# VHH binders against Probable E3 ubiquitin-protein ligase HECTD4 (HECTD4), part 26

Target 1, 370 residues: Probable E3 ubiquitin-protein ligase HECTD4 (HECTD4), of Homo sapiens (Human) (q9y4d8r3627to3996)
Amino acid sequence: SGGDPTYAFNIRFTGEEVHGTSGSFRHFLWQVCKELQSSSLSLLLLCPSSAVNKNKGKYILTPSPITYGEEQLLHFLGQLLGIAIRADVPLPLDLLPSFWKTLVGEPLDPEQDLQEADILTYNYVKKFESINDETELEALCAEIASQHLATESPDSPNKPCCRFTYLTMTGEEVELCSRGRHILVAWENKDIYAAAIRSLRLRELQNVECVTAVRAGLGSIIPLQLLTMLSPLEMELRTCGLPYINLEFLKAHTMYQVGLMETDQHIEFFWGALEMFTQEELCKFIKFACNQERIPFTCPCKDGGPDTAHVPPYPMKIAPPDGTAGSPDSRYIRVETCMFMIKLPQYSSLEIMLEKLRCAIHYREDPLSG
Short names: E, the ipSAE of ESMFold2; O, the ipSAE of OpenDDE; V2, 0.75 times the mean of E and O plus 0.25 times the DockQ between their complexes.

## First folded at step 12 (VHH; framework vhh_8h63_2)

Design u1 (from h10 with L103F; at its last look DockQ between E and O 0.01; V2 from the best seeds 0.00; counts 0 for: pae O 14.6 > 2, placed apart)
Fold by ESMFold2, look of step 12:
Formats: structure tokens, C-alpha cells, sequence
Structure u1 (fold): chain B 370 residues (1-370), chain A 119 residues (1-119)
């Protein structure tokens, strides 16, 4: 059955009716994704812009020559992406748009993708592109020397200069051309220098060797030829869900068990508290409530769509707490993660609701399986 | 009620061209990927072309470079331009509606339109 898309297409259809009801499987996938994004495996690198709070928490594939072991792990990552699609279970992976572009074969934008991945390098090359004469170049090199990025000119001691070298995203100094360590940046070649740095970064983001390994793993689960019908964003949606929590959509896809109404005071406190949450806190809430940090925000079951079934994990369900013991304000929030059900006490104030929700997301980050 | 109505089939000489079309109704056309499947006598149904909601396309290797799929969301219409036709392209061509999960495959087909290539 090699690369025959008809065969792979038929195989996927027979497998769609199997799904687990165990929260332990979803929790396992969450753990695996967190480990893949940790520095202990060296597979993923925080994008360099993250150091200046741009695209914070977004990863790229580490742009290094890969070992056999790293190739196997990247293959496994590809398999996880395919399993996410097939099982309709979003993975909590936070990957930069350039990854999704390379995965589906869309070309990188030399301005936007560089800026998103490495704003400091982008700004550095823009400085060289924007100068108008040799005096400005000398001033720029002097500025760079004060930051310890340039060396002294051998032809004029105490004159700062730059050479055709640059640091890779992993911190290794490389030559930008043959014998670049011996070539000074001058007015005549400044644009070649800037272009070479751009080319270095774009090759690192393209990361052909690593992407090929990921695609091989993905191809063992789904027919790769169909990727040409997906945009990068559509691929991210189908594997990882939205990269942020859309509270309005979540509220619209919430059901209340018999005896509860969305206008009940503690229900209003609940939504009011979530409106005060940061996106980080909302992600932790979703992890607490259904063992996922990303959930779909598209559903054909809207108000009256042709499909009456929700896309898992929707709907979120709010239910009264188990039992009737004691003051509501003394109880903790409980959940049934496999059902996306919140057993919500009738807390007496917004302040108490906020406190209890924050307690739940901070001290129960790793919810109980099953 | 969901309907896919194909038209434009017929007899054509080898090397010729033909356009088939599909009028869709009963669902939000722009929200689903669409495709063309074909079935020759004694063969299994094969997806030969697909087009996503964003306009990106898929083609089977047997038709790549010869067939062009397109969609007009304003008219709820899907097209397949078939050029350089070969006798092996003789089949019933079915308009196919995709599922939300693009990798689950089509979930509805029309009655089809016959394309016959002589030569």
C-alpha cells in the first residue's frame, strides 16, 4: 500500500468510529506534548523573538543537524499530529506559523516570517539596509562595537568593523560565505551581508531535514497528498485547535444541567471570573476542566447546523456539586474531564468564585486521570 | 435537502477537453472542501481532484497537469476542467462533498455524469 492515496484514504474511514472515553489518554498526550516542548529533548527551540516578549511561548524545530535518535523523535511528533487529526483530540503544541507553513509546503515570507521568528536579527539587518552612506555605516559599526558585536579593523586600529559571520539560532558562529571570517563589511558589500544573514535565518526556519522527518511520521497516519488542500492555519486548527481560548465561543457552547440557568447568580460570577482571567489562566482552566489546553472553536452544530452533535470536547456542561453538605463557599470545584463537566458550587460572591477558580487551576494543573 | 447535481459529461475524442460542473444546494457550500471522484466499470471509486475552503487543491497522480478543479462560492458551483483526455479517463464522474475533517473523506456524492473518451 505504499503511497497510494486511495488505499490510505479508505483505511482512515474504517478507523473513525473508535474513540476512547478515558481522561488518562488525553492527559498522557498533554504530558507528551509538554515534554516535547521542554529543553531536555532538544527537539524544539523557543523562537528567538520570545526573548523580547514577541510570540512568547512559541516554538520552532531546532535548526541543527539531526542525529538518528532525533530523527526518530521527529517522526514520532509527526505521528502525534496524525493521531490528533484522526482521533479529533487537539494537542497542546505551541508552534510558530513558519512551522505550519513548512509542514504543508507553503513558502516562507522573507519579511514577516523572519520578523515573527527573530525580531532582533530582523532589526539588525534592517539597520544595514537603511543606511545611506559610508559615514552611517561607520557609525553603525561603532554602535555594534559598543555592544561587543564587532571587532577592530586591522587596517585602522580602534576603528570598529564587522565581518561576514553571524550566530546561528543555536548560538554557533558561522561564516556567511567562503572565508567570511576574513571579509570585512564595507559600503560596497553591506547589502550582500544583510541578505546573507536573512538567508541563514530563512534556511534555519525552513529546516528541510527536520520537516522531512516530521512529514514521514505524519504520512504513516494520513495521506500526505491531501495536505495541499489545507492552509497552515487550517492544519494547526485540525491538530492543535485554536492557539488561544475564545471565551465568547466557549460560553455559547456551554450547557446547564436541569435546575441551573445561565442567569443564576453564581453562573454570572463564574463567567465574570473567567473574563478576568489572562489567556494563560484560561488555558489552565481548560486543562483542569477537560484535560486539554486547546479546544476547537469551530463547530457545525452552531445554533441550528446540519450536524446536531458537537465536536468533542464540546459542549462544556455546568452541573450542581455532588451532595448537599456544608456551605458552598467551603467546597472546591470538581470536574469530570471525560464529559467536560464542571460541578460548580453556588459561591456567594464573584471574589470567592475567582479565588476558587484560581485555586483549581494552580493546584490541580495535572488533573486526575479517569 | 442536500443535493449535488452534476452536468457537462459526454463523448469526447482522445486529446480533447471537457468541463464538468456540479450545482450544490442544502448546505453552506463555502464551509466544506469539495472534490471529484470517478468510477470506471469494474474499478473502485477514486478521488481525482479536491479543493479546500481556502482554494488550495489536490490532484491524483493520474490526472495531475491535465485536470483543473475550481469552485465558485457565490454560485455554489464546483468545476472540473479536463484537458488532454485519454481513453483511461472514461468513467462516471461524481461531485463529492467533504466532511469537516478533511482526512475523513467525502460524506456525500451526487448521481454523477458520464465522461466517455474515444480514440
Amino acid sequence: as target 1 above (370 residues)
Amino acid sequence: ELQLVESGGGLVQAGGSLTVSCAASGFTFSSYWMGWSRQAPGKERELVAGIGTGGSTYYADTVKGRFTISRDNAKNTLYLQMNSLKPEDTAMYYCAKGHYDIFTGPDYWGQGTQVTVSG
Scores: ipSAE 0.012, ipTM 0.545, lowest interface PAE 8.9, mean pLDDT 80
Fold by OpenDDE, look of step 12:
Structure u1 (fold): chain B 370 residues (1-370), chain A 119 residues (1-119)
Amino acid sequence: as target 1 above (370 residues)
Amino acid sequence: ELQLVESGGGLVQAGGSLTVSCAASGFTFSSYWMGWSRQAPGKERELVAGIGTGGSTYYADTVKGRFTISRDNAKNTLYLQMNSLKPEDTAMYYCAKGHYDIFTGPDYWGQGTQVTVSG
């Protein structure tokens, strides 16, 4: 309804100049999410597929075991998800679909989820599943041997072979079965071998222990029964919003203040400039303007509600700059992040607008300045 | 919905041959281990044959050399060719679907098809 989001808890910032609570709160959530995704906590790790440019930048929960401290952090993550839902503040989390499936209690797809998370392992497994005879197996083993995953057969020292071991997502070599280190992969057991590897990855992706902690946290904020009503995608969208910026939607739901009109020349330059932005730049712009990187997926206005019915931080507002001193082209863009308000000088050209916007999105890292 | 529908069972004389089939639906057939189990009256269900996704096969000692398991992934169909049938082969034959983790064994069976071998 154009108001600030309702917070599930009060946040007090001391020792800092805070112009608005909403912007600061959003920034806080951003920082928390960033920290949670950082390597310092090791709660999340990039999915293995990321290494080969598949699902790049997507995270999964670090496979178990976890410490008590980590469990508490995961619980906290769950609470954050709940807060995001309640406050309509999307979290900048990039988690694989498998996480959301497990969160809502949907079973993993042994093919799709494996492929998405670890394409290399997926392909590895498929190689074993696709061989037609022992000769092909030998060839495959020879190939693998060249990649350090095979050893010599005790029965045939010159014959490369694999053993019933594999690497975890964290890089630890584990036995796939009891005494797996001593069991050679052969034609008669190759499917067992492949299945065991798949099982390993799926267990890691399922990550029951960690997800349980997250769910517990989430359950402390919202009824868990709600989760049973949501698809994994819906859950993701409600918690993390859209991963892209829809510029047309943004424009359609922008309010102009103090006599500004959409047809004003500098406003046209503004939108023209944004149209030239990459999605990354647009995300930075949104961050600059409202301290949020993602926008809500659901908006009453999209669902047939009145145009005035917006989910925070919408609507974006464009207003003239404060004061009239100096040439417009010499002025900087200012924002009131709490209101998602952009104070936009009447720049004289698209080029200047573009320059000033790029400057704003790259150099302004202080969310409390607006 | 996952379904396994067996067919081809019947009465056959000792020494005869029979082929049973299993039509699978509701899952990616080619991605799973498949097998045949049988249960004779008063006996426990036993795995008779299995076939992996890559075509590797397993046979119980009691049927080795006589039975052949095969799969047609394009048709989502599992087969069991039974030759040199014996009265002791009389049982309800069940199509079995494996897990992605075959260490846990089959997770689903069909309704079965009756095979009766007369002496």
Scores: ipSAE 0.000, ipTM 0.207, lowest interface PAE 14.6, mean pLDDT 85
ESMFold2 (binder alone), look of step 12: mean pLDDT 84; pTM 0.844

Design u2 (from h10 with S56R L103F; at its last look DockQ between E and O 0.36; V2 from the best seeds 0.00; counts 0 for: pae E 3.3 > 2)
Fold by ESMFold2, look of step 12:
Structure u2 (fold): chain B 370 residues (1-370), chain A 119 residues (1-119)
Amino acid sequence: as target 1 above (370 residues)
Amino acid sequence: ELQLVESGGGLVQAGGSLTVSCAASGFTFSSYWMGWSRQAPGKERELVAGIGTGGRTYYADTVKGRFTISRDNAKNTLYLQMNSLKPEDTAMYYCAKGHYDIFTGPDYWGQGTQVTVSG
């Protein structure tokens, strides 16, 4: 079989047929997520902001009219999200915050969600909103028009100008109003033009038709009415795992091996050092410690009891180092990634702990430095 | 020991208002969604309102716009403000503790408080 076929997405899934303990099931879910985000499908679109290294690798639902087959695939995506919740298996889907807002029924923010999805269009719109006189407007419109007519002479009888048209996220030119191709942007209507572009992008992000299909699939697995109790972040966490490293969560899901106590000085140094890490450094730490793509959100714990079962890879385990030779401060941090186990030397200070942790996460990503 | 104690029920005229409350103990109140279920004689128990850990709410269509659920995490107390009451709202109202998984439904109920609406 030369390539993972998309028809695998149409396997019957219900909550009653899901087995959350099977490794082959987890692999299957990973495969379907890979195929859903493949360049061979038009179902997901890489968000426009990724072109300038913002939200790199994040997708939205492609804002276009859908076929029956695409509707079926979106319905299946909804079922997959529901199965992920029921099986407590985080999916490696990288979807923009606006998707999660629309899924749970939260209104989009006209400022924030546009910036997140399409920063270039946001900046374009802000330029028109900040123009102080008609001369600046004419210069801006001339600049824009020249990008499409690079050989135009400065004495062209039709000076470069903007019209009430814009490109959709899929690259299609559309009219912003009736006869928009024949309406010039002028001082009197510049704010209407800017608002129309904002409205176009927000409608594309709301993507009512596609989201309705996803919600229908999700509703076949979970009681859809209860989504109103979840924030968009909570919904993302329950389906795709933790999109950021939450140290409070990590600490609550950490166990200390026999002989270690949470109040031991080097354990306090460990957490103090992690509290000083940036999110980038924390992500590198998680990859160093357990070699996994996502942090699960769900805690099957009884009311905070210390001896309850945790969802893999959790709990994180902190243990004494192997061997006894030498000063603790001369040792390196070692991990067993399959166990999420940190073999932590009894370092003498926060400064040494911080140095050693930063060394570990940096050198771990260079296999030849170990 | 997990405990939910409802109070504030009673007899109310149609169109009137009533607030019921629930005092919770024996678990970390702020970590779970909470809700109100009701059951009239001969009817199935119905979740009428829910509130997540972040304060976001659910309402059944039969009560939306008339009922307001709220929680006070500092006092471990859940509230249901019921306005514009109708005779069909007559039921035993149960405080419900949710699972960590919101979609599993409630895993514990109190003894309930009777609300009777005359018309």
Scores: ipSAE 0.390, ipTM 0.802, lowest interface PAE 2.8, mean pLDDT 80
Fold by OpenDDE, look of step 14:
Structure u2 (fold): chain B 370 residues (1-370), chain A 119 residues (1-119)
Amino acid sequence: as target 1 above (370 residues)
Amino acid sequence: ELQLVESGGGLVQAGGSLTVSCAASGFTFSSYWMGWSRQAPGKERELVAGIGTGGRTYYADTVKGRFTISRDNAKNTLYLQMNSLKPEDTAMYYCAKGHYDIFTGPDYWGQGTQVTVSG
């Protein structure tokens, strides 16, 4: 942060102010995010589109109603978002754009946000919107019946027909209108039927009750009025950072200590090894090194400013290992997570470097030790 | 060299209108959120309006509905249209350059332009 600390709207960054505890703090936030995303709490739900490989791994808030306990947790989630912003700790959350829209008070797009969240329902609705005559409707109903969502019409037992019911995102069958289970979809009301389904999903995505709780928590940490200045994407980036690791960026902003240079052989091995890493492995590396999974989005250098003013614990630092006992190849990589410092032995080959790094990121997570 | 030069301040009667402008130079204007801060005698400096790179705006409650912030990126100019001015709006108005986002606050201010509203 480069703002004047005396300015009333500046948020105090607490994540790095207490040396020796900042790493643990970041880890704590990470743990909390993982728990909040766990199926045991059911606060977040994978978006329906995820099931068909669209927006895979993206979450939405579980649609209402919520219990008092859930409301408190959602409030806490809001506080977590605020703390992340104030501490400049990117949260490992994968939430759909619709969530961020609702968070900043931007209306949902009934086409785009529906399609993003539930492509199957979107396509379903589009089918009803696109039919041109009653014959096509009958054919569509027959198709749907073969898949499970249609029943025989009481007036025409041999013709499958849809009714004004639909499944919620949580799997509950609901009526789309009063006595909807007794109302057949016909040519005259098919557009109303489609609109009702769309409306159902949009209400679920809006999730007013849950978002209200989240915003209340967030509002206890930061002024909510400020959100009007942020786009949904900006809010996501500010809170969660980028969902991928830019290795070039990381390398460009790495500091070398105690005489180490970027051209040192073992340093070249180090970067060579990271270049071989998957994004998942890179995330684990960052986690190992500084207890974050993501890189903060805020960097003065991105906007043409100096590249020296990084958000703590950045930049990454590479230093020699402590002590000189034993062969370098027998030593393990050590980290000072609070400082984002890697104590890197002079491993003799790329292969050894790769092995040691993978060992570190997969089997030797830093404990919560402050 | 980064510069923010405010203009347009003056004396206006209560209920009147005034537009202040800020000419920016020395940085990529379009890449930063910009704002207007004001400081009244004996009071702390406060952000009254902000505008993001995408044109989204923030207004303090005290000026909401009365003030309009806008920007012309082609001219590197920030504007604040002030309507229905009140004596309590009397202050030095500063053009503010944003840092990362509105949460980080401004990192640079101009010299200011005086706005005085007579009751």
Scores: ipSAE 0.636, ipTM 0.872, lowest interface PAE 0.8, mean pLDDT 89
ESMFold2 (binder alone), look of step 12: mean pLDDT 85; pTM 0.856
OpenDDE, look of step 12: ipSAE 0.373; ipTM 0.742
ESMFold2, look of step 14: ipSAE 0.361; ipTM 0.793
ESMFold2 (binder alone), look of step 14: mean pLDDT 85; pTM 0.854

Design u3 (from h10 with S31D Y100S L103F; at its last look DockQ between E and O 0.02; V2 from the best seeds 0.00; counts 0 for: pae O 15.5 > 2, placed apart)
Fold by OpenDDE, look of step 12:
Structure u3 (fold): chain B 370 residues (1-370), chain A 119 residues (1-119)
Amino acid sequence: as target 1 above (370 residues)
Amino acid sequence: ELQLVESGGGLVQAGGSLTVSCAASGFTFSDYWMGWSRQAPGKERELVAGIGTGGSTYYADTVKGRFTISRDNAKNTLYLQMNSLKPEDTAMYYCAKGHSDIFTGPDYWGQGTQVTVSG
């Protein structure tokens, strides 16, 4: 009896402006998001396109039905989105654009959103839409039958045919219409068949039930009227930030403390090392340094605001290490995640800097333990 | 034209059972959230039960454990089985169609069927 994970999350936001200033808080949000994306909860699933390396790593909400527990978790997800927006703490969520469209109430594009989420189904539908005659249909059906174990038509054992059934995103075969299992795809109804598949997939992407739960949670934190003012992209950016690290931006918004200068040799090594990092490594670095995997999209400083108007966790700060004991090259990089501060030893070479940084980002999963 | 036609209402004694039905037409029934709302005299219309396209169900606290909502997509019909009826359940019961945007609530209601529970 698979026990419904009873997540008793009572997040009572008492009146204090939760500024995302605490590294621990940011870490907590990260952990929660990780858990929510876990296969164990089945709230999210990789989009079908991911299987063919399109939109790899992007998730969608698991299509309905949902349990009561799942509904509560989705409500919680909504609350997290609200918290993220209010606290300016980007959530590490990789959700398809279709999710954000549905969240803000924008209709899905039956072509674009389908193609993005499920390119295989998209192509499948297009094949049926593009056939010109019965012969082509027969050929297509034969091809499909060869791929999906040939269901023999009861009426024509020798002619491969499709039926008005299709697989859900969860892998369940469903009828596309009443008695669809008994209805063969023919020239006369092929367009209906294609349309029915499209409709099924779009319905799954829309996921009204799950989105409703998410919206309810979000609405408990932020007035939903505000959502109508945001584009899907804006909503994503405000909630999840940028999925990539802009190193130039990071560098431009870095403060040097205790007499350090950007022109210092070891600081040059530091930036040189980061320039060699992949985006994945940069994300790990940010996680190491401030317990976030993503950076805020909006910073007043980008818009010409005062240099002091930073959205947390910015600015990044680089400072000397604590204490003077031992060779700099023997020291490890330390961080104060709450301040987004890196205590950086004066490493003697770029190679050492690179090694030490890579060590820091791979071995310290929990910056608080250190 | 979109139509929702409720049926099955009537007079029932307290503790009794009643099933109301809604016949839907003019739209793809299976693609929409469906629900039951009720309105008692002098009270606001309230959602009592809902059922999603995937079969997920919602019940108001006042009817939870007593009412069961179901749908037959093949028949384009929505059902509400009401058990252990109470006088306070007396209301006009409306079949509700969900909007494509669930945040806007139901976008269409039927004409309703009267349920009266005598005490």
Scores: ipSAE 0.000, ipTM 0.202, lowest interface PAE 15.5, mean pLDDT 85
Fold by ESMFold2, look of step 12:
Structure u3 (fold): chain B 370 residues (1-370), chain A 119 residues (1-119)
Amino acid sequence: as target 1 above (370 residues)
Amino acid sequence: ELQLVESGGGLVQAGGSLTVSCAASGFTFSDYWMGWSRQAPGKERELVAGIGTGGSTYYADTVKGRFTISRDNAKNTLYLQMNSLKPEDTAMYYCAKGHSDIFTGPDYWGQGTQVTVSG
């Protein structure tokens, strides 16, 4: 019956191929995601661990007081996540696992999630937890003071000391307790100090106000109360797709048109060339071929069966070039991004195929090349 | 043939506990989310608990902290542990098989098992 409150409204985009307006829509989403990750907006922050090449390029929601404009943008981000699920169009967002945990309501792991987000603070806290006596504490505080993190004692101007303050992820000094600026770290309270820093970072990662805004936007598209049935990984994959380009998966989901076969020589050159690409080059290739930087996690199409159930951008299609112009080796690779179709000349060698593929991904990156 | 067979219902005093179970057959149990819906006479059917293919759970606000859903994929069996039962929990309890997409409603329900809480 239509009065059952337990059923969510279901909207699917399963099985429809990408067309011209869909290609423009994907480019629009790419631009919006780029703007949302812009440092000018300060909406997303590179996780602190990225400074030491841990989780390089991964973002968190900036843990700062939320303005009305930022609330609206976060609400919009939530709507984009919901639209990505319904339209089966992955978003190019690089968010830390802690974000996905908070989004679906999974508790943060107080060791793993802190370490993944801010390994420097994690190691700092572990040092205080592991010292054995006041001499070690004094040495640690002196080391910290040399790095401009500690304050001098009022009664011992040259003796290094720490107070119950710490820097937020945005660089603001905060008190770890009432009147923390006036409380020195001593042997008897060092573990309380360490625990307070852990608590600060975990509250910043939970980021309740910002996550609430994102969930509100998502909830306008998807029945929010059911998200707890998804794992954080499942949520990431359904919204952002596969961050790693798996050539075996791509090859298995490629169709050859107009008499072409997988065993044709230039098709073998094509795959051989892609096997030589770095992941960065493969991402550029996907962008060139279908105007996406990520490929969906799953495709419900069946191997060897009719193409009766496909999700964008799959399948990739390889077709002959238009017309019968001169030498194949002098032609450029053309694509129909709306159809994920590659019009591939019969290049005479792997070397030429490599050259032409690299030219194609370079041209797309620099449209003013000449 | 798809079958969901509920058992374990009965009469229980307010504040008591009861476990209902659902034996599933005729489909690949581990591929689908599963849930428990309930319906009292004159009321609409309510999804009270759900469990995804990876084991993550959903609970309606009216049962949070009192009910626990679980699944045993090796035995194709779904469970609902109900603690601190209230007279308002009196209903027919239906095992529900979900679609592979958690946002699509259940494909199939069992015949149900009656839970009556005297109070």
Scores: ipSAE 0.110, ipTM 0.651, lowest interface PAE 5.4, mean pLDDT 79
ESMFold2 (binder alone), look of step 12: mean pLDDT 85; pTM 0.849

